# Ledger of designs, part 12: VH-VL binders against f1rd40r3617to3795

Target 1, 179 residues: f1rd40r3617to3795
Amino acid sequence: FNISVQSGYEAISQELCVVTCLKDLTSVVDIKTSSRPAMIGSLTDGSTETFWESGDEDKNKTKSITISCVKGINASYVSVHVDNSRDIGNKVTSMIFLCGKAVEDLCRIKQIDLDSRHMGWVTSELPGGDHHVIKIELKGPENTLRVRQVKVLGWKEGESIKIAGQISASVAQQKNCEA
Short names: E, the ipSAE of ESMFold2; O, the ipSAE of OpenDDE; V2, 0.75 times the mean of E and O plus 0.25 times the DockQ between their complexes.

## First folded at step 5 (VH-VL; framework fv_dusigitumab)

Design g5 (at its last look DockQ between E and O 0.56; V2 from the best seeds 0.00; counts 0 for: pae O 5.1 > 2)
Fold by ESMFold2, look of step 5:
Structure g5 (fold): chain C 179 residues (1-179), chain A 119 residues (1-119), chain B 111 residues (1-111)
Amino acid sequence: as target 1 above (179 residues)
Amino acid sequence: QVQLVQSGAEVKKPGASVKVSCKASGYTFTDYDINWVRQATGQGLEWMGWMNPYSGDTGYAQKFQGRVTMTRNTSISTAYMELSSLRSEDTAVYYCARESWDYTGFDYWGQGTTVTVSS
Amino acid sequence: QSVLTQPPSVSAAPGQKVTISCSGSSSNIGDNYVSWYQQLPGTAPKLLIYDNNKRPSGIPDRFSGSKSGTSATLGITGLQTGDEADYYCGTWDSSLSAGWVFGGGTKLTVL
């Protein structure tokens, strides 16, 4: 008789909880800029002293940085460093963050206007789900603009751990499961 | 389905002008720059200029500045390229091509318009 | 008047691999993304590779692209008779007369 009772106990007692720690994924994502791809290394070199500067091949198109994640990469935050106090002829005064499954399916998730003297990081939390592409559209009052660094934080599938039953976390908790 | 359909072949005398049309369909015409590229028989591709259909802004290759005008009519999703003071060296197939917004390159091309300058 | 230099022709047998080079300068290939175009006889060019090494939808993975310094390369594996065409590299040139530039084209013959 215990067929259904044992199955019920196993289902109840084998609840799983997944805990995932954020990691710096910047080195494992693909980064495209709208212009001057030779300067992309300045966005990912870990320095806010170097920069990517947009080029004349952008013409009148919106300047952008596009980040593509391979399958198994889940980005949770994207951060962009801009220094309008140093880049006085190349300011960034508007950023639009977009994400989606593919470049043709992007939805705007955040728009921010920056002070003409802004210096520092601008961070967007990315919505949960299966997005693979993040795009940052950039505008400023000059013909060219500069971005000094990009960071991507998230997690990789296959690096998650499964914890049966209870977990200890700073924010999230769930019901204990003994067996 | 994106499509660029160009006007038919033209035969012109030296000193005349030609205006080639390029009708776009299957996408929002004003979202993508149109480029014009020509190709003489047995030769390579030669870029002539770009045109932004939203603003009407253009940029011309130096070789054609003063002789080329690129325009559009947004109500009928049509781009135009006009080349004046024609010479026999302008005999070529003229293509319109859509410049991609999401990546670098010309992702759709018209079928080409043959322009022959003779006599 | 090709700013970008390509070999005028290449040939190989069906099933073989071929590469097509495209040499430029810092103001074009060095600083900018490269695209490749296939032109079959009697037709308009078709985008084959964009952003140095990416394929549009519908282009098989036996076509590949790469870039190193001021040089770009198109690779074609598993060569088929239907690949006989002219192949062009293209990029933006940021010099005084800023604009698009193309290679002179490479005629691929499948023997």
Scores: ipSAE 0.260, ipTM 0.711, lowest interface PAE 4.6, mean pLDDT 85
Fold by OpenDDE, look of step 5:
Structure g5 (fold): chain C 179 residues (1-179), chain A 119 residues (1-119), chain B 111 residues (1-111)
Amino acid sequence: as target 1 above (179 residues)
Amino acid sequence: QVQLVQSGAEVKKPGASVKVSCKASGYTFTDYDINWVRQATGQGLEWMGWMNPYSGDTGYAQKFQGRVTMTRNTSISTAYMELSSLRSEDTAVYYCARESWDYTGFDYWGQGTTVTVSS
Amino acid sequence: QSVLTQPPSVSAAPGQKVTISCSGSSSNIGDNYVSWYQQLPGTAPKLLIYDNNKRPSGIPDRFSGSKSGTSATLGITGLQTGDEADYYCGTWDSSLSAGWVFGGGTKLTVL
């Protein structure tokens, strides 16, 4: 799985390009779901063949996945994989991304509607800072819905995320697009 | 701050109905389900049902199906629980409780309403 | 008679550790978040633990929760006299009769 993120790059010299390399932080964040927490492992197992399916207790409610970042973790992007083509009867047609410092004070940062046949990753950029709480609210036409994967990309404090290469910005961009 | 304030104690005869109110404040009433839980003296907690204040949808415990009705008035942020065909076994303290999805469970409770059913 | 099973009572001296078990099934504890409630005498229940092992704001770290399989456990360290109360586990049951279920409650006595 490759997320084409618009990686920030800085041209240090005519021949040197510094590319910011984000890390997969999914393993170091806390994930909560609105229902059936026993299936949370399916969201982070690296496979789009498994899934989290919301429970009946959420049949008349907005479903949600909540991600809490620990100290020193700076989340830059959150991505959610949905496969409405496979998950007939469990489709996701709406996603709202919220973030904040606490679960009680979240701000909406992105809203997206999904096609009934959508298959793929939905990504939201996150505001800078640490200790983010990220909430994804999910809606669909059926009583239950499925999400296949969640990924959090960012950086850990104290670690360098800059990769220097003797490539042009255009080449770097091309590589990102091909990834 | 979040508060749930319930109506006062009730004394009813067998066969009558009782309607307990629960006024919510300190948060958006329609964002959280209201649940009702009762407790007979010296006994444990017994869940009765949930009500979604936004949609009005409800789910009742099987034990109370047909006897309990949970409603709400959104204009005054008040939830209601009506229990009919009262019997002595219904004597208990009845609680309304807010169900939180952020803190899965009941994060705020009313002070309780004592309902006594006696002939 | 309760869907979730708790010991009816536990006791310990101040400063000691106690654990309260809560056993259920796959349709409730197995698949859903467990919460714990403290009920002091003459008061409404208070949320003590949510999502199996998380503490709401204001709950001291002396209280802990865990879940394994179809069982949950509440742990209380550094027992204080003020901890004397009834404790209930609760969770959602996703069976055909979906709804919240509670344990029978455990009376904690501080000796």
Scores: ipSAE 0.021, ipTM 0.623, lowest interface PAE 5.1, mean pLDDT 88
ESMFold2 (binder alone), look of step 5: mean pLDDT 93; pTM 0.954

Design g6 (at its last look DockQ between E and O 0.65; V2 from the best seeds 0.00; counts 0 for: pae E 3.1 > 2)
Fold by ESMFold2, look of step 5:
Structure g6 (fold): chain C 179 residues (1-179), chain A 119 residues (1-119), chain B 111 residues (1-111)
Amino acid sequence: as target 1 above (179 residues)
Amino acid sequence: QVQLVQSGAEVKKPGASVKVSCKASGYTFTDYDINWVRQATGQGLEWMGWMNPYSGDTGYAQKFQGRVTMTRNTSISTAYMELSSLRSEDTAVYYCAREGWDYDYFDYWGQGTTVTVSS
Amino acid sequence: QSVLTQPPSVSAAPGQKVTISCSGSSSNIGDNYVSWYQQLPGTAPKLLIYDNNKRPSGIPDRFSGSKSGTSATLGITGLQTGDEADYYCGTWDSSLSSGWVFGGGTKLTVL
């Protein structure tokens, strides 16, 4: 499967547990916004000082960010950063996370409601699989809204890295250990 | 199979109105905006406006504001465009077009309806 | 006079390549996604390219789109006689009276 790790426990030489470390995949996924695609770079530049602002081509429709994974990309988490304390006329008060095989075939994962002063990241865990489409529907009280960052965490097919720390030991999978 | 089937050709006199229908099939009608686009003979495409079949909301090109009305009947999956106070310059083929689910393009078009305005 | 400027015509021999330009402004091509449409003689327009450079299912990869600044380009390689058509770019314009705009169209002749 993924990254190989060798235990420091010498007496267990027959067991090798492998875990996958999550990697920032934001630069290798396709990101589409419902409007103002020229501002997509502000979602992925690693700065919470820049923003994507929705445009009037959204009309009265739901504003959204859609992430498409090509073959070999496995997204595990998506995170969205908003700052309602700075973005007074462009607040985000609701996010709906959806995923599926295609934009026409999305299932709702969860909804997260935000207060009018929220500042920070909002994260959703994603189901696994190849060729995954993830959509984040955004709502707010105004005609426009702002998102300051998006991150996608996951792993690339055929690439293994260790997840550091406590949870790696608790989540270890035996399949590579057996092989 | 997505289809948009429009009503037949119309001949009108100046000052009259015309109402063109666009019947949708093969998809959920209320999930996709309908846009109307016209084309005079030998000319380019001219956008007239959009209509959201779920809400009935519309947005019209400034040139047609006050003369155009876009409506729908969701029970029969049909969109309508009505153009009033017709002039000879309104002689054109009128198309309905479905806006894609992720917006910003027209993925399916009706066959067109020829409207001729003559004295 | 179109908001988006396209050349009135282009031509090339079968098997060759052509490009069709579409020039706009920051309030349309600069800010928004571009799509391209093919209109064969006597027919309705057909979507060729959406989201600047994506092809719908069934469109051959010899059709391509790109965008740079306030200009967009449709590319056609391996030109065929059946490609003789009018080609239109389109996008949303976010200026004072926001709405959709098309280029004036480009007639492609395969000689």
Scores: ipSAE 0.418, ipTM 0.759, lowest interface PAE 3.1, mean pLDDT 85
Fold by OpenDDE, look of step 5:
Structure g6 (fold): chain C 179 residues (1-179), chain A 119 residues (1-119), chain B 111 residues (1-111)
Amino acid sequence: as target 1 above (179 residues)
Amino acid sequence: QVQLVQSGAEVKKPGASVKVSCKASGYTFTDYDINWVRQATGQGLEWMGWMNPYSGDTGYAQKFQGRVTMTRNTSISTAYMELSSLRSEDTAVYYCAREGWDYDYFDYWGQGTTVTVSS
Amino acid sequence: QSVLTQPPSVSAAPGQKVTISCSGSSSNIGDNYVSWYQQLPGTAPKLLIYDNNKRPSGIPDRFSGSKSGTSATLGITGLQTGDEADYYCGTWDSSLSSGWVFGGGTKLTVL
């Protein structure tokens, strides 16, 4: 698990903590790219060695990855892995995260600029709710850009994601930071 | 609702130019690319090019390179397609079409503009 | 002549199922999303299917799309007289001549 997302926890007592552990929902969401959909598998194969590369269709256009959650899926975080150090000539320098209930009705929730040497995960928190549509708009200095991985973290309705442990809140927090 | 309303029919002489307009409404004009597609009578659809209303960037089909110019006036949400050096083969119905949010389809079309090129 | 190949015509009786094929190459259908358009006589094209198999709002589920490899297929079940039209597949071509490409169109006749 390569995403350094701080999990929520609730302290029940000094000796018992309930830690919310989000699940990887990437396999149960629908992913669309603005171009070259045949490469979508590279975004979800669990490897940063493979990548999606935008096609000529996106030349001079904003590139995008759209994630649609199915019923009962509650996405809490979306993470995008980019390796500008490796993807010379295909760098991502801007990411805009949008979220909503429909592709045509999205709200911007995060915008981030990446330096030319960025390597790693970019994560956005998502608002609560069901049937999210998440769109990541991507820009770079070149005609094409590469994204290595996409990951969606959240929870499924009806499933408990609370882990009870006989640990203090501070210890739980520390473990989360080390994960 | 989204609408694309095109200018009226044109009759031109060979060698002349024609400029067709496409007024968009019902959405943010600058958020979607406008494409132009023509269709000769009894023939299929032929893509001419795309124009980004925000940046003004364009991409033209090779067949029309040097002869087509796609522009826009954002203040009135209107796209323009100008075709020069007209020939009889350019006689067709010309459509503007909005490219969808994800750039993979044309979700709204104008009603078409008939351009007739005749001596 | 068209980059994408469609049968020039198909026909069936009302209530029947028809399929319209669209064949391309790796640089177009293989790499990009396919959309389908319905053009009724004397009208502008109308988006019927996008992203290979998605229906816009207002398009009945009688219409379906699929894509496999370098080919796409439009399916129409429960054929109605109102379905008589020309149908075009379209997609982006990422070859050296980059741009949108359409099939030659298929005339659907309802017998």
Scores: ipSAE 0.326, ipTM 0.763, lowest interface PAE 1.9, mean pLDDT 90
ESMFold2 (binder alone), look of step 5: mean pLDDT 93; pTM 0.954

## First folded at step 7 (VH-VL; framework fv_dusigitumab)

Design k1
Fold by ESMFold2-Fast, scan of step 7:
Structure k1 (fold): chain C 179 residues (1-179), chain A 119 residues (1-119), chain B 111 residues (1-111)
Amino acid sequence: as target 1 above (179 residues)
Amino acid sequence: QVQLVQSGAEVKKPGASVKVSCKASGYKFTDYDINWVRQATGQGLEWMGWMNPYSGDTYYAQKFQGRVTMTRNTSISTAYMELSSLRSEDTAVYYCAREGWDYNYFDYWGQGTTVTVSS
Amino acid sequence: QSVLTQPPSVSAAPGQKVTISCSGSSSNIGDNYVSWYQQLPGTAPKLLIYDNNKRPSGIPDRFSGSKSGTSATLGITGLQTGDEADYYCGTWDSSLSAGYVFGGGTKLTVL
């Protein structure tokens, strides 16, 4: 597969090493946005020239991208492409990553703050185990925000026992969930 | 279990105000927006607005701007909708409804409060 | 009139299939997720379908939803007498600046 990681906030070399054992799952997950679902195809078309832009109709509601995994697939990383340098009026300055078994029962994984001229991939490692829903909450100074691409990396059950073991151990270490 | 329990029926005269309450239980009150929807007898559903119980932010349908106020009291997990300058056409059942975690739908509804406006 | 158009009534016999349509525009159904609500006589509405085609826990699989362009459809198979109710579609409308709109409702009669 041809996944490119351009995050300045993550250890790029460590992520690239892990990527050799991972599969691009983006085409087999279900993606929902807080608004403008007609633009979801722009998030997965392989181009950073197209974008999803949140709608005025959601105004003061939290802007988000929700990823639902099918039974038998395990997501280990999620990557989001943001281009604040081009999207001057639609900047994303913070991302909060959450995951869980169901949308109403999510635990916070991490928060990543982006500089005002960020351009590139923002990647979050996901804890292992039985997490079927991943939510990315987006914050910025303007009413609407833009995201250019989303990628989900992981494996199908039975394909990578050693990596599955490592991710399961990571879940045991990550016990801090936020309401 | 998630429940929204509304205040009892009200009879008001034209020009009066009515304040309907909606008490939430079975979940963290501040995590879900509360919407208000009304229904006149034999008519369809009409959306009035939403209130964010964490921030207190509100958004009202244009038809009700200037007459409606949506508030909450987080210490008792209760949402309120006050409608002023009542007219006979405001006679309806008023519902509070919880917006789903990822928005876009109303997953739990109160039982409704009948408001009758007559002289 | 409602912004979203539904037939005022549909009817069928027990065991049959019915479909209820909901027609809108690009600013509502075309751009947004559609939900369906069931209202039994004398009761509050109940969520039946959300996000175009998803069922909440406890809703039987004989209820289904779909969306194509600016229209949505609710399908009910294996009709039961307990399905007699009013059905409403609902969605956000971009032209109303974050306003939620409902269809006019469809009365289902099980004969």
Scores: ipSAE 0.119, ipTM 0.678, lowest interface PAE 5.6, mean pLDDT 84

Design k10
Fold by ESMFold2-Fast, scan of step 7:
Structure k10 (fold): chain C 179 residues (1-179), chain A 119 residues (1-119), chain B 111 residues (1-111)
Amino acid sequence: as target 1 above (179 residues)
Amino acid sequence: QVQLVQSGAEVKKPGASVKVSCKASGYTFTDYDINWVRQATGQGLEWMGWMDPYSGDTYYAQKFQGRVTMTRNTSISTAYMELSSLRSEDTAVYYCAREGWDYNYFDYWGQGTTVTVSS
Amino acid sequence: QSVLTQPPSVSAAPGQKVTISCSGSSSNIGDNYVSWYQQLPGTAPKLLIYDNNKRPSGIPDRFSGSKSGTSATLGITGLQTGDEADYYCGTWDSRLSAGYVFGGGTKLTVL
């Protein structure tokens, strides 16, 4: 499927029988990076012309972007914009998505490998839950890497959800961990 | 419960080497970097370096390069810091500390190992 | 090499408020997250504040942190005798590849 970062996505869940319009939650989540926090604004400014670049000082550490959701918001998708075609010296070749209720207890959701010429959004679906901490671990062949934008899509409690009849909310909140 | 338990106090002569251990428990040892920090009597904290227990990669503060070696044994969840060519000014309490999940702070510390260098 | 600057001591009575400053440069505090550590006499340091203004589980809300430009501040309200300790700020320094730097420490005396 195709997720629009800038507009709502209408989805009908096979399990939930729910019509949901996804909202851009990026402005209400807390975003941290493994280094260079002064550049975090480049990840959420709405422009793919700016970037966050990891610091030279963390070259041997796992580079990451951590997203923390406040109570009452539910993240459904996270999208990351990478432009390896322009960022030849700072390529991202692999992303690992982790999710959990707290940073000390994260489960791996998936790993996505990127082509050396990748340009565009990389999107991961997230498991349901009350509290989402999403960590995106980044790997590349060079000492530093670049990410151009991050978007978080989902819904706020009482918003962007139209429920047809009786639906069990608990089914949507099942946490996924790597098998 | 996360714990870092360090080896006991050491008394060494100038020119000797000391190897301090730091045994981790209550978490997956390879998921968090271990940093080493020392503190001379009545002085402040001084960072020495970090060691990634997953890869074995290290980075040492320039002041200690050539004298310090940081290693680990993953089978027993233990980190080590060895300091060679000891001088009287190396007399200090040596701490291991776990780097937080986002790499910006030290969330758990060992109790410290006192190393005294005396002739 | 770059050591952050803290006042060597601060004192106040129980129930009062104190602030402890930490001054650095663009390469350390300016570019990076600041943490604060409490060291009670005879003990290892303990994390008090991380990521400029966040508290670990178990740290009471009378401890707070803030950062502006190249300076950070630790605030302690409702002082208790058990708060008597040395307080250190710390951060990464971009000038030093993969180097962490600490402030000189501030001794808090509760009168």
Scores: ipSAE 0.027, ipTM 0.603, lowest interface PAE 8.0, mean pLDDT 82

Design k11
Fold by ESMFold2-Fast, scan of step 7:
Structure k11 (fold): chain C 179 residues (1-179), chain A 119 residues (1-119), chain B 111 residues (1-111)
Amino acid sequence: as target 1 above (179 residues)
Amino acid sequence: QVQLVQSGAEVKKPGASVKVSCKASGYTFTDYDINWVRQATGQGLEWMGWMSPYSGDTYYAQKFQGRVTMTRNTSISTAYMELSSLRSEDTAVYYCAREGWDYNYFDYWGQGTTVTVSS
Amino acid sequence: QSVLTQPPSVSAAPGQKVTISCSGSSSNIGDNYVSWYQQLPGTAPKLLIYDNNKRPSGIPDRFSGSKSGTSATLGITGLQTGDEADYYCGTWDSSLSGGYVFGGGTKLTVL
């Protein structure tokens, strides 16, 4: 799993910095979909050949994937795999990421619009703080849509591992921890 | 303090229409869909449909299609369910219920409105 | 007849455990989340379990839910006289004649 991180590398010129290592938390979070929960396993099976497809019963409702972090789990990034080039009748053209402490109190953090031929991971950095719930609202031109994989990266409380190293735009590779 | 408060009991003749109201308070009315469920005396629960206060979109159970209309007035946070061409079989308690955040369950219910259809 | 099948009644003594079943098909329980509703005599239904096995705030842990394939189960332990009620399962139906469907209801009597 490759995650793209937005960072200000040009502002870090060969000075000593603290780097936090991230863990794959996908297996320890609870995932809910707006419909067709029997297909949720396809989102976390490690394969982009399987998919979750939304159901007809939510035709006029917002399609969504909701991730709930158990006590002690903190998510930093969420990534969603969409393949509009294969799923021509079930395209996802917009994603809205929200997060908060509870499902009733979500903060919209960003909207990402996807090309009609998009194929690959869509990654959102989550704001700092104690976010227990992440919701991804999905929109597309057809009645149903498909998502192929979901990944969550972050840390467990008591495992915020920081390492110090010299970082610059060309030399940002030293890690003493496993992410 | 989420509450759904429904209008009072109605007695109607066959062929008439009835319009039941459901006034919401304690939350943002447009954030949650409203469903309507009825229950005849001594019988089980029967789902009728849902209405989105945000968009005005509706979805009706096939059994009631053509006879039911679900609407809302966002300025007074009130949902309505109108059932036309009433028959004696429509005698029931009618409930409004708020659909939870993820559209899969009904977390708060109105107290019910008894509708009696008799000649 | 209801789309989801529940036993019409169940009985047990105070302090005992009961299990209420709810049987459906792949288009309803098999494809969707199951909820359970408690209806005390003369009152509106109240949400007891949602998303197969989750409890709303204020619902004691003696109530539990589970789902396996096309069937769901409501478990009640430590029965109390205040548990006498009708219990309904409910879920969406993904078929062409879909919509939300309820079980026929189970009357629980605490002996």
Scores: ipSAE 0.336, ipTM 0.736, lowest interface PAE 4.1, mean pLDDT 84

Design k12
Fold by ESMFold2-Fast, scan of step 7:
Structure k12 (fold): chain C 179 residues (1-179), chain A 119 residues (1-119), chain B 111 residues (1-111)
Amino acid sequence: as target 1 above (179 residues)
Amino acid sequence: QVQLVQSGAEVKKPGASVKVSCKASGYTFTDYDINWVRQATGQGLEWMGWMYPYSGDTYYAQKFQGRVTMTRNTSISTAYMELSSLRSEDTAVYYCAREGWDYNYFDYWGQGTTVTVSS
Amino acid sequence: QSVLTQPPSVSAAPGQKVTISCSGSSSNIGDNYVSWYQQLPGTAPKLLIYDNNKRPSGIPDRFSGSKSGTSATLGITGLQTGDEADYYCGTWDSSLSAGYVFGGGTKLTVL
């Protein structure tokens, strides 16, 4: 699957003729932030009007969001919503995605640099295999950063995988597949 | 296996400086913050600050600002904590501790370095 | 003086259950993760609980943690003589004088 890294796009590419139905796993994963965990609910409330803001006590430390998958939960994509156009004093200008099976075994997947006016979803595909931990490192010019929303897409062990196909750019969205 | 090994005990006079070392092994030194915590005899734990080995960035507790300096040497995976203008109330065991990979807890601790300040 | 309040001591017999409380404010326990550390006599502290209720590898399930509002609790079941130690809660403080803060410590005696 091709991942969108631009504002307004979903994690699943509409250009594929063969698609696997991925589910929103956000409510069943554990999410941890580098600071201000009381605000984690703002990342998963389904609204881009609320936000998580890192603490001033982090100062020059790397700010991060860590996602842990319990047994039977398999993450395929992680999407992060950033709104630098509204969060002028709390911009995110770079994201580094890491994943692994254990906290001591994380591999860097990719780094995505964001425009100073970026608004929308930033998505990373997770490499094949069973990854239990995903870490997103956040960088910006200010002491604090804001993230508006996080979504995790994947599948649950034992659930059916639905294949839509054929000759339509939007077939993936028609066959009861969910983002 | 992860290990933090600290330098030996020090005896100093008031007004002197002490520099404690903490040698890390068993992991990538630059990936984890090092925190410093002290404990006076019969007292509780007191946090002093953190140092990020990748960049050298530091953050010090307000009580120690102006007297503490935290540094590292990445080529030998060693962190340092220097405390200046020593007073008798600085007599304590000083610990280095690794902050967990996702922050907010200290997962491995050095054995401690006893610093005695007396005249 | 400790920012986080713990009872200075607690005692119980072998096999019993004991709980140790840790009380703070909205800027520390209320807004941040709580950890618990065990310190055996003459040794460095050891991590028992992190992220409010998670155990590191090698810590038996007799140890548990919880957090509610501005308070946290460490639970120890099946108490053993080897559990005699000082126990400390710890968390970050989000105030303008931000830093990591520890509780005053609780001495557990197994009688």
Scores: ipSAE 0.385, ipTM 0.751, lowest interface PAE 3.8, mean pLDDT 85

